# Designs tried in a protein design chat: VHH binders against q9c0y8. Part 16

Target 1, 316 residues: q9c0y8
Amino acid sequence: MSASHPGILHEYTERLVAFELVGKSNVTLTSNVTRSLLLFVGGLGDGLLTVPYVQELVNPLDEIGWSIVQVQTQSSYIGWGTGSLKRDDEDLHKAVDYFLHIGGADFSTRKIVLMGHSTGSQNVLYYLTQSILPNYLIAGIAQAPVSDREAAYQFNGKEKTKELVDWVKAEYLDKGLGNDVLPRSKVENFFGEVPTSANRCIDLTDVRGNDDFFSSDLSADDFAKTFGNLKEISGSTAHSQLILLMSERDEFVSPSTDKAQLLNRFRESIRPTTSNSSLSGIIPGATHNVGPKSSPEALKWLINQLITALRSFIDQ
Below, E stands for the ipSAE of ESMFold2; O stands for the ipSAE of OpenDDE; V2 stands for 0.75 times the mean of E and O plus 0.25 times the DockQ between their complexes.

## First folded at step 5 (VHH)

Design n4 (framework vhh_vobarilizumab_d1; at its last look DockQ between E and O 0.49; V2 from the best seeds 0.00; counts 0 for: pae O 3.6 > 2, SAP .674 > .668)
Fold by ESMFold2, look of step 6:
Structure n4 (fold): chain B 316 residues (1-316), chain A 119 residues (1-119)
Amino acid sequence: as target 1 above (316 residues)
Amino acid sequence: EVQLVESGGGLVQPGGSLRLSCAASGFTFSSYAMAWYRQAPGKGRELVAGITSGGSTSYADSVKGRFTISRDNAKNTLYLQMNSLRPEDTAVYYCATKPYFWSGETDYWGQGTLVTVSS
């Protein structure tokens, strides 16, 4: 529905913004230095207000002393086509650092949870596994951790996807042209009108491409390098919690995929095992973004899981 | 300007066959993944069959082995061959573009054609 949304637009680094939605209490991250934060990153094509459940989280989180912030990165909207997980990670680290310090807060006074939807789930896992965490990120939440490669197989065909990958490698990567934008007439059936670099295409669609964290045909050894490699928080031996929330009716997941089995394979790979949250699960009746096509109770289930998790972090 | 126009629906006895067609105009048909959806009375729309721009097909379990999706890019036409029809197949059938693998919105829908399977 059309509505105005009260909030604060933060410039967390030059030319990049995040929008803090304000709940009924009118308490904000600048007015209360100990207030906890859910930092939300969307998937490919997402920007402000595109993931429908975010607005519905504002007041439930406010009631337990949490703010929700929608972060925009260089990859928001159509920017993802020439981006990378690494570039997104750099933007997200700047956003986390900004929010750790606004209003006079420091590392010990504000807890931050990073939540990603869809490809934002790859952002979450990447953030937690790249290097020792210099900030106070207590958990990552991945909603709809979907394989882009297997989605491309479903939407475009496995053989056509492999042909694209081979062509891009031969004509671009092998020639040192990884940053070049692919000709739209050759790739519009995959990427539409989004300008897409050779590197981005490979990241999303190649076996073990840089985004390829969630494919069902990956081995336990593959998952050990990602799910099995959560990093410490600097100055402690503590690790972030990881919560995985699949959508039961996710239209980007092949009908042949057993979601419960796949979720269990992800969870069994999480190291340290103490980071494997019992709140992970499958959202009943939910579409990919838990939008209006979902069963009526899907959103309530999601909110209950998030509130349960966020309350538990207050005690930590 | 974009149009998807279904045809070929009608009344058929159980065990019979129908072929649905969808004429497309106003966009580059050969670049789009396409799908057939159906909506039975009192139910939501469900995906029946999909076909990628490259010709790979997928089917709902309820129609596998009985329905065949195909496309003719020279004629900008999508087809659904429906064999061994059952009363449970009674629905309005819609032609649609299938979203890109990274986008959740169906860009274009047809108006639908009614298929009734009745003794």
Scores: ipSAE 0.400, ipTM 0.789, lowest interface PAE 1.4, mean pLDDT 89
Fold by OpenDDE, look of step 6:
Structure n4 (fold): chain B 316 residues (1-316), chain A 119 residues (1-119)
Amino acid sequence: as target 1 above (316 residues)
Amino acid sequence: EVQLVESGGGLVQPGGSLRLSCAASGFTFSSYAMAWYRQAPGKGRELVAGITSGGSTSYADSVKGRFTISRDNAKNTLYLQMNSLRPEDTAVYYCATKPYFWSGETDYWGQGTLVTVSS
């Protein structure tokens, strides 16, 4: 059903916006310098209000002094096809900077947690580990962190995916044509109607591609380069917390994958160890996006877990 | 319109076998991955087995070695051979597909077929 949502549309760049959902208290980031925010970024195909559970977070977070803001990046909707984690990271840093200061706030008065859904989880990890820009997050939350590469294996086939990768490398990357958009007739079975660059294709589907954070076949050394390399918060010796929330019934994870084991592998790789939150876990009964096909308890669990996490950050 | 129609469910004794079928129409069957899900009474729907467009298969640990997913692209039909059935396999079984791996949800489901394993 169509619905209206009260909120404030923020222009955090010249061409990009973020939507602050306003809860029952009517407190906003502009009206309160001590208001903290959960900055939410979706995955491939996502934009504003495309992840079902986001609107359900508004009031629970509002009650504990947190706003939820959905950010639109250049990768939103179909933009991901020609995007990159680096580009996304630049957008996210602009958003973080904007929201840290709006209403006269700063890092001492306002905390920001970046929450990513699906491929948004790669954004979270990239921000905290590989970004060359300053880290101003008190924490990152990766919800439904999944391997796009292994998802491609699951849906398109491992061999076909490898063939695609090899073809793209040979015909585009090796020729310096990484920014070219791939012919739809060649890649539609993978990317549908989304214009997809050669580079983006490789990022998503190649072994140890730029987006390859969560694949189950990665080594401990691979995880050490990502999970094991969290950056300090800018201006501090402290590190951000990293919370990983996997969906129990994630349809993008192979049925043969032990999610609990995989989660543990991620967590065990987190450095410093103090950034490994005890609040990481598996959302019971949850599909990938904790959507309507999830168990009713899934959303409740997610909300409670988030509230617990966010409260802990304010007390710091 | 995409249609998935499951069949082959029924009552079977423990240790018995069943073969489920899913007739697909309304899309290029051979181009898409397919999967079987099941939902037991009082439990959530769970993925049982998947098969890619290329024929690669995967299984839940609970059914490995007992169930076999296969497809006949010429007949636009998905199959689930279930051997050594157990009472805990009792559930409504659904076939499903989605067009793209980056889609946020499974888009198409059948109506389901009931499998009851009981002595």
Scores: ipSAE 0.029, ipTM 0.470, lowest interface PAE 3.6, mean pLDDT 93
Fold by ESMFold2-Fast, scan of step 5:
Structure n4 (fold): chain B 316 residues (1-316), chain A 119 residues (1-119)
Amino acid sequence: as target 1 above (316 residues)
Amino acid sequence: EVQLVESGGGLVQPGGSLRLSCAASGFTFSSYAMAWYRQAPGKGRELVAGITSGGSTSYADSVKGRFTISRDNAKNTLYLQMNSLRPEDTAVYYCATKPYFWSGETDYWGQGTLVTVSS
């Protein structure tokens, strides 16, 4: 239902905000004591407060000296249809830069973890692979990494999805019209009322499109191009850890997909091998969003796994 | 309150036909994409057919050519015409709002109607 949430709304760049929920300690990222943060990015259609488990993380994180911050990007809500992983990455770098320079006198001790939900998982993997990472970004966490392409096959049919891809390529990409918004009458079944560019459609629904990181039909060479290319942390000999948390009952994943096998294929592709976190796993009984239809243990498992990870980064 | 009320289920022999109806109330039906799901004994729920607010349709591969989804916005009613029924179509059929492959969970569900295909 409706609710009020105490916190700080940060303006990290022109027109874009990030919301920090305040826990029982009332300590924030603007305090005089350096505080570490988990920066959360949602999936397609998400914005502030739309992923319910984020609210459940506030007090467990607060107890160990961490804040959770939800980032709004240009892709939030319905903006993703004319966006790209590259544009999202630019927004996320601005947010990270802002939080590296706010609150406390000792910025060198601030730890940052970037966590994504759903297509936020693509954002995390893209961020960790495109350039040298900002100081203190010690981990990426991907919750419910799923194939948008295979979800489109499941929800719309494989043949119909391939027909859409072929039509967009012929009528838009081949003609240099990749940035044009597709006619709603032709794509309503896939994108509803969301204005969607030709490029964004292909990124999400084509084989080896720019977002196609997690499909079960991809090869070891495909996974090596993403998971095999994690970048160094600036000013450190270390690389960020990558933690992959799949939902056992994910409604966006075909029942024919062996999730344990797929997770293992992702993990075996991670380079350097030291970035392959032992905390990766399958959230028992979890739906895609770890929501109300999940088994009773799912949310607690997720919270415990995240706290275990974050404690390991600060306890020496 | 939001309500989706299914009807038209029953027992039918292989090769037979059934027409399911779903009466919607408590929301602006014409603005929502709608869907039929089914849950067979011992299995999870699967999407069978979807229809957008504009009338565009989609179907699971297992039912293409046999099932037809349609809507009547004036009556706030969703339909599923099921032809050439097979024993494997035996399931509880649910009317629901249709999520997109990007949009998360279904917002509204009906209570379901049982379809049994058996000789």
Scores: ipSAE 0.399, ipTM 0.718, lowest interface PAE 1.8, mean pLDDT 89
ESMFold2 (binder alone), look of step 6: mean pLDDT 84; pTM 0.849

Design n5 (framework vhh_7xy4_2)
Fold by ESMFold2-Fast, scan of step 5:
Structure n5 (fold): chain B 316 residues (1-316), chain A 122 residues (1-122)
Amino acid sequence: as target 1 above (316 residues)
Amino acid sequence: QLQLVESGGGLVQPGGSLRLSCAASGFTFSDYEMAWVRQPHGKGLEYIATISSGGGSTYYSDSVKGRFTISRDNAKNTLYLQMNSLKPEDTAMYYCARYEVTWKGGRTYDYKGQGTQVTVSS
């Protein structure tokens, strides 16, 4: 549907943009007040405004002094098929650096949270675990963290997925062709028409591939390597909080998966334990993207949970 | 508990053959990429061969390519290394290893067993 959205389009690095949506107060456009920022990154196939609830967050965030900023990366839309979590992380660090250093603004009162949807959840967890964090990044929020590998098992079959992995390793990785795009006919049932490299296919579909953070068949030792390795904030002993929000009716999670048990396993693995947010939970009646097919209370629950989280961060 | 038990090593003449076996337990063997690595006395670990979780893809170090064959039997939770045309420089402790790709794009051995000694001597 056609629509116009007031905001500021930021060019945070060459060729990449971030769109800061403006709420009904117009504070961002009409005042020099420094606002706290929720930086939002979508999942595979997402770009600006493709996740419907982002627009619904604008006015509730505006009322509490926060702006939502949707970050485009090289992986936006169809770019993810030739990308990696590492490349996404480099883009997200550039975005965060940009928002920390704009125009001499007073950053002592600004808080930044990084929120991901779907594979954006992998982006958030990757960001929080690779390096020392910027001083102002106080939380990561993962909405609909899902296993792409287990989704492939569900929709394509476990044996067919393992056959694809074995074929890609033999015909591409073993030959040093990891950056080559796979023939569409081999991967269209997994990735549609999106050009997908051998490396990216393996990252998403192999057991313990680079994107494989959320699979229900992973061990406590596997989760300790991810959730157990949150990095400290630069110049401080403090750590960012991690909030995990799973969708109750997520169509990309097998019906055989006990989501409450899986969420508890993720949370039990979080180190330091002070980063394990009590605001983590399951969004009642929510589809993967908390879209129109969700129960009517799903979006309201998500908005209320996020506002509660963001208000709690003001005093930190 | 996770366990890897190697067997099949021994003393062999140059040009001879040996078959190593590794019995895996305590984890879902069919979900892991597996490797053989070796360590000569007083030296570091050397990568020898890797096999995919389904067994369809194999990789070898240049020092053993064409002489060694890695294989697996997922029904028996067993990894094999067939070693032909053995040379004195193949003398080492041979370890079965569970193999993982790391987030930094590297590869590491998550666990290795106690090993089996291969000695190639006249």
Scores: ipSAE 0.000, ipTM 0.165, lowest interface PAE 15.6, mean pLDDT 86

Design n6 (framework vhh_7xy4_2)
Fold by ESMFold2-Fast, scan of step 5:
Structure n6 (fold): chain B 316 residues (1-316), chain A 122 residues (1-122)
Amino acid sequence: as target 1 above (316 residues)
Amino acid sequence: QLQLVESGGGLVQPGGSLRLSCAASGFTFSDYEMAWVRQPHGKGLEYIATISSGGGSTYYSDSVKGRFTISRDNAKNTLYLQMNSLKPEDTAMYYCARYEVTWHGGRTYDYKGQGTQVTVSS
């Protein structure tokens, strides 16, 4: 059975769209009523409507005057295999710029929160740390931040993952072939049917690769380069808050990893310290995507945590 | 304890039909997405079809779309593949697999069964 979803499909740049689901109020970002928004980016393999809890956020957010918008990037679906965090960041900046300038509202009152799921968490952290932030981007939320490298160790084996890294470096990177797509037969156990470049493979699976933000074996100095480097909001001395929400039953985090300890290590590294949100925590009973296999309370906990955060931002 | 048992393969002429079954045990079948994959002699594994945990969503490889139908009966812990308009190139060992989209959007096939041979020959 197919489903129909009422909403607005926004063309935020050439060839890329963002989908705003309409809540019970029927008020949208294109109306004359000023609304703030949560801009949602999925993980690898995700696109529009692929993360089920996003649909469950629509009406709770609508009740407090917020819209939720799902962003499609060049990396959506299978596009990530030839992409990078830098390319994703460029797409996300275009989306944010678009949503700052739509509708008939006074945009000086519009607040933006960027939320990521899974590798969308890397997108959020990268966005907050690479350059001065767009005006009114007041928070980043990372849901299910996971080490892709340690997930590869868990599901493919540590030695096999290191062998792949060494082979890709020797046969591709050392030869200037970083943008070449790897033979599927060599990487299908890691990336399935997704065409994956040598650079992207290394970004995800190498120690201190460009995506390697959340691994439990990283040092305090490694975390200081990311969590310790949140940038200012343009035209302001203020910094965005960073909210980290780990899933208690995350199937992509090794059973040997103490999630509470790892979360505390991330939080201790956040600079400025005022960006360290007390709303960070572990979603009780949640699977990676807070899906049907989660405990019954997991989704309600996530919704309540997000509503609490968004309400607090309006009062600032 | 986790086990998948495929059956229903055999010899069939081009244009014929076969129905494959997979009996699952040792895990909560209704919680998992399932897939059929095949391996022709001397070649790698090829994805054929995937079905969601509740059966509401199905996906097919281009080579079988319109000819094969994947379905499941969660009450019986059984996965099915109805194969119509069979071609010689469909000759392969067919495997039932527990299927997941991984953290990186790739596809992983877990708890592969012993397989059932399909031979399409005139």
Scores: ipSAE 0.013, ipTM 0.275, lowest interface PAE 8.4, mean pLDDT 88

Design n7 (framework vhh_7xy4_2)
Fold by ESMFold2-Fast, scan of step 5:
Structure n7 (fold): chain B 316 residues (1-316), chain A 122 residues (1-122)
Amino acid sequence: as target 1 above (316 residues)
Amino acid sequence: QLQLVESGGGLVQPGGSLRLSCAASGFTFSDYEMAWVRQPHGKGLEYIATISSGGGSTYYSDSVKGRFTISRDNAKNTLYLQMNSLKPEDTAMYYCARYEVTWQGGRTYDYKGQGTQVTVSS
């Protein structure tokens, strides 16, 4: 529906924007006072305002002195099909750097939390594991971390997904054509009308592909390479906390998957152990995007969990 | 209030034909893309076909191209799947689905119906 939203559109780098929704206080990240921020990354197909609960976070966060910013990356909308976690990470670092240099200029009190939805969860985990983290990035939050590969198994069949992987490897990767866009007729059943490169297809659908962090068939050794590899905050021996919030009724997770057991396996793999947040859990009655088919309590639970987390970080 | 009701399944011999129907109610049918998906016993969901809100654009999985035809009648709030040259591997529960938001930026389903069984056997 048509609607107007008060806020500030930030151009954090050439051609890319981030939208800060303004709450009831009218205080923003450009104000003369230093505010902390939750930087939100959507999933595949998402852009500005496409995840409805983000709008519901504005006033609760505003009440505790936090701003929420939804970031547009090169992967927003249909751009993800020719992208990578590495390219997304580069965009997110530019956004973080931008927000460290605006407003009251007292960055010693500003905290940054990076939150991802769906494949934004891979973005968060990747960000926390590749290099030492920017100053004051104190937590990553992954909402609805799901296996894209297992979603493909569920929607397209495991055998057909493996046939696609084998075909892409033989006809593209083995020929050095990893950056070429696959013919739509061959991949529309997996990726719709989104232009998708051979590399991106393999990253998402192959066993242990570059995006394959959350699959239930991965080993403890596989999880140790991701969850076990959280990096230090720059200038400190401290590590960011990782908070994992799975949706109880997630339609992109097979009914045969024990979500509580899978979440426990992720959490057991987190190193250092101090980064394993006790605030991780399952959002009761939530669909994948905590949308209108969720139980009435799901959104309230999510908001309360996030406020509890952000308040705890003010004391650090 | 939002409801999808599939019908038209049954037992058919290899090479035979069936026509599936899906009656939609509780939403503005003509505003939504629709899909047929299937689930063989003990296996995952497989996408079969999608049709645009106006009916002008259709997409098919490689396994059914040339054999199946998706169509819709917006005046009757009904989605159809004409299945020709049926094979034993087409045996599955068939579901009517509303395409809305997708995993991996493609299309997915919302308001999945209860299904209609198609069995292809000699």
Scores: ipSAE 0.000, ipTM 0.188, lowest interface PAE 11.4, mean pLDDT 87

Design n8 (framework vhh_7xy4_2)
Fold by ESMFold2-Fast, scan of step 5:
Formats: sequence, structure tokens, C-alpha cells
Structure n8 (fold): chain B 316 residues (1-316), chain A 122 residues (1-122)
Amino acid sequence: as target 1 above (316 residues)
Amino acid sequence: QLQLVESGGGLVQPGGSLRLSCAASGFTFSDYEMAWVRQPHGKGLEYIATISSGGGSTYYSDSVKGRFTISRDNAKNTLYLQMNSLKPEDTAMYYCARYEVTWSKGRTYDYKGQGTQVTVSS
């Protein structure tokens, strides 16, 4: 379906944009009225408006004085293949800094929540654990946190995935060619037509690669290095809350994976313990994208959970 | 752990019929849309037919519409393709595929098994 959407396209850098979707109030982040924002980052292949439920969040958030902003990073669309979580983090910090200083609000009045979908979940966790710049985020929300490595095992086979990893290490990483784009013929079954660097391939598909936060075969020590390392908010002893929302029917997660047990392992690893939100859970009947194949209740549950979370940050 | 095992291929004369089967394991079969895809020797992948998770909706490529019928038995975790009025151009390796979303391709169907060879020749 083609459509037109009212909003403001913000240039948060000279080359990158973020789209603020406008609700029925017509109040925006550039208004003299103070608004908080949910800054949304998509997964691999995503860009502006590619995650359908984002549009459904606009009016519920607008009713409580929040705007939703979809951020485009250098990794949007096909850019992720030559990117990294570190480069994404740098882009997200620039977006956060931009939105703290526009309109009638500043960092003392405006609250920011960072929400990620799919590999956007890795972006959220990376941001909260490995700050480059001071952050003013009060919470991170990870929707459909999934293991890209275990997805590759599921779709391409574990042995073929490990064979690719070994080949990339021997022919590229060991030779200092991590930034070189891999031959399409070697990786098209994993990454299609997307130009993919040796480093990015390894980050996504290797055991304990830089993106490997959510795999079910990781140890408690592995989770302690990520979930156990949330950073303090600059100028405060406070830490961001982390909310994890897994999709019950996630097609990127093996049916053999006990999602409730895995979610519990993530939550038990969160430090400080005050960052472990009781609002984490499994979205009933949801596919990966909470899309049309989800149960009819899935989207409503997600919206209600997000509104509950955002209200709790204002009322506390 | 996901496994799809195709069977039922073989050599058949033009105008003949074959019934392909796909045994699925390692996932909740009844929750997923399924597809049959084929790949002729030295050519690209061609989608042939898809079926909804409950079996109520089916879709066919123009090349096979009216000749092939896709069906499923969720109690047996099995997908079928009834192939009638076979033509030499139907010669290909046939794969059973599950609906997937991938990083690079978006929404697509992927094949998991070794496939089953169909050869239509006089």
C-alpha cells in the first residue's frame, strides 16, 4: 500500500535524517510545548516507515505528550552490511543530542526513550552499555531481540555458517582486510545483494561476535558483559531501565528455544538490578515484526505495554 | 534443527503426473505458510505455489496454474504438490520452503531440504 504521512523530517546531521510522525494533536518536538520522545531504530534492512507498527504508536503516544521519531542511520536499508554497532551508536548519540536541543525543551525538561526492533535491540543494548558521548536516556526498549547467529544456523545451516566464519577469518581478518567487501558469490545465501564487509559478516555470524548478545548458547559470563554493564546517565547516579519484549511466534527464533527461559536469563543478568524492568515480557501471538500474521491481540498488547512504560517514567 | 525432507520426484513422460511430499520437523508446522519452489539446472529459483498456515488460501505461479495443486496435512506435518500435465519445462529440482523474513531479502520463502529431482522427458 502507498500512503502519505504527516510529520517533520529532521536533519540531525548533514547527511542523516529522522522522521517525526505527527499525531492528531499536531503538536511536534519543534513546538513551544514540551514533548518527550521515543526514538525508534529499526533492524537490518529497515529505514523510515518499514516497521508497520510504528505508525500505530503515533496517536497513543501523542495522547500522553510523547512523539515517536524513526531514526535513519548510515546502516539503514543496505548500509548495515559495511557498518558496525559502534558506527550505529555514534549516529544514535548524534540523534539524541539533536533532539535534546530543539524546540521549547532541553535536557532538563525532555525525556528520551530509545526503542529498537530486531537488530535495533542490539543497538539499544550497545548504547546503554558502551556510551561514546554522555547520554540522557531514561530507558531502552528492545523489541524482538533475536540472535542473528542462531537465525543464520536456522536458515543456512550451522555447519555452513561456521564454514563461512572460518573462511572469512582466514582470508580476510587474519590478513587485515576486515573492511573489505566479501565476494557476493560467497555470501549471497546469507546477505543477498547487500555489500557485506568481512567485519560485519563476523559480527553477525560468529560466536561472541560484536552483535552476538541474544544467543541461547551464551554463558552467564557472556550475558554479564552486556546486560551486566549498563552505564550511568551523565551527570547522575541513575541508570536507564531496560525493557525486553520478545515475540511469541518469532520466525527468527528456533522453535526449540524456550523463550521464557531465555528472557529470564537476560533479565537475571541485568545490572544494576534497578535497571531490570518488570515490564519485560513476551508479546502474545506476535510474529517478529508484530505484523499481519500475528494474533489480533498482539499489536494491542504491545501498544498498551509501551504506554504503561512511558507513563511510569513520567509518574515516578 | 528445522528440517524439511522432500520426496516423490522421478522421471516421467510429458503429460504425466507426480505427487511430491515434504515432511517437516523442528518447528510448529501449522503456524507457518509453506511453499514449493523449483530450480532448473543452471537457472535461478522459481516460486511455484504457496499455501496459508491453515490451508484455506493457495497461490500459484502462472506457469503451473491449473496443472499443479498444493495442499497440506497439519496433523502429519506434511506438505504436498500434485503435479498434472507435466511439460519438459517443469524439469527441475523441487524444494519445500517455509515462509521467512531475512536481513537482506525481507519477506521471502527459503528452502531447507536436499530437494527432489523431477525430470520430464520422452
Scores: ipSAE 0.000, ipTM 0.138, lowest interface PAE 15.3, mean pLDDT 85

Design n9 (framework vhh_7xy4_2)
Fold by ESMFold2-Fast, scan of step 5:
Structure n9 (fold): chain B 316 residues (1-316), chain A 122 residues (1-122)
Amino acid sequence: as target 1 above (316 residues)
Amino acid sequence: QLQLVESGGGLVQPGGSLRLSCAASGFTFSDYEMAWVRQPHGKGLEYIATISSGGGSTYYSDSVKGRFTISRDNAKNTLYLQMNSLKPEDTAMYYCARYEVTWSNARTYDYKGQGTQVTVSS
């Protein structure tokens, strides 16, 4: 079946778009009244409309004066295999810059929340901890933060994953071939048909690779370098805020992993005053994407938690 | 052959103004966040202002907020810093920097120019 979605397709930079779903009010980010923005970035393989719950957020957000925008980056769909968190961050900054200045207007007072799904969670954490923050208010929401490395261990085996890492280092990185695309036959069990560079493979599958924020075997010192280092908001002693929402039935997290304990380790590394960590939690009965195989109450819980977050800490 | 060439520094009295410029070449200027950083004689490097690749987002350190304005002209590959209400404490070598984002917690700058000296006489 096909469907039609009312909205605005924004060209935020050359070749890249962001799709704003319009709710029942028909109020948009181009309206003469400044509207708050939830900027949504998907995970590996995602593009526009690929994360089903995003459509369900439109009207609840609309009712409280927020618009949701799905951003297409160079990493969308199959582009991620030759990308990096740094390249994604550059695209996200271009999108934010666009939404603060649509049509030459000054929307610099617009409240912005960056929300990520799956590896979008790495994008959110990267944005809030690695980049210097602009003078607008930004907070982050990470839905289904998952270790890609430990997912590889779960689905391909830990030893085979480590063998791949060692091989890529010896045959590519040590030879200065980090940007070369790996032979499909060597990586199709990990990345399918997606062209994947040596650098991107290592970022996702190596211990302390550039994407390795959420692994359960990382030390407190490792978490202090990421979660412990939320950047300050311009002209303030406050730091950016981060909310972590793990899925209870996440198929990409090993059954041997205690999700509540892992989430608490993330929370312990975030300063309490900067994260509203009490809003972080486990989405009851949720699969990775809060999809059809989730419990009937999972989506309702997610919607209610997001509305509570936006009203209590950002929509003020 | 990445190059950043700063200009516009000089000697100025307290309360005065200066406008610094940075001419960039050897990379796609419009793809990078840019920063102004300074180093007083015998002291560490201090970042003072950052601007997004498109120019719509800016960040200022508390020491210069309200007095300095960072801007860029992507068509001319040029970064600017307008400095007003200058204080003796603003005396430093000023550097244009291409901001490098890494997983490390340190603010990193993958290239700095030769700098331009700003001296605010008491």
Scores: ipSAE 0.000, ipTM 0.150, lowest interface PAE 14.3, mean pLDDT 84

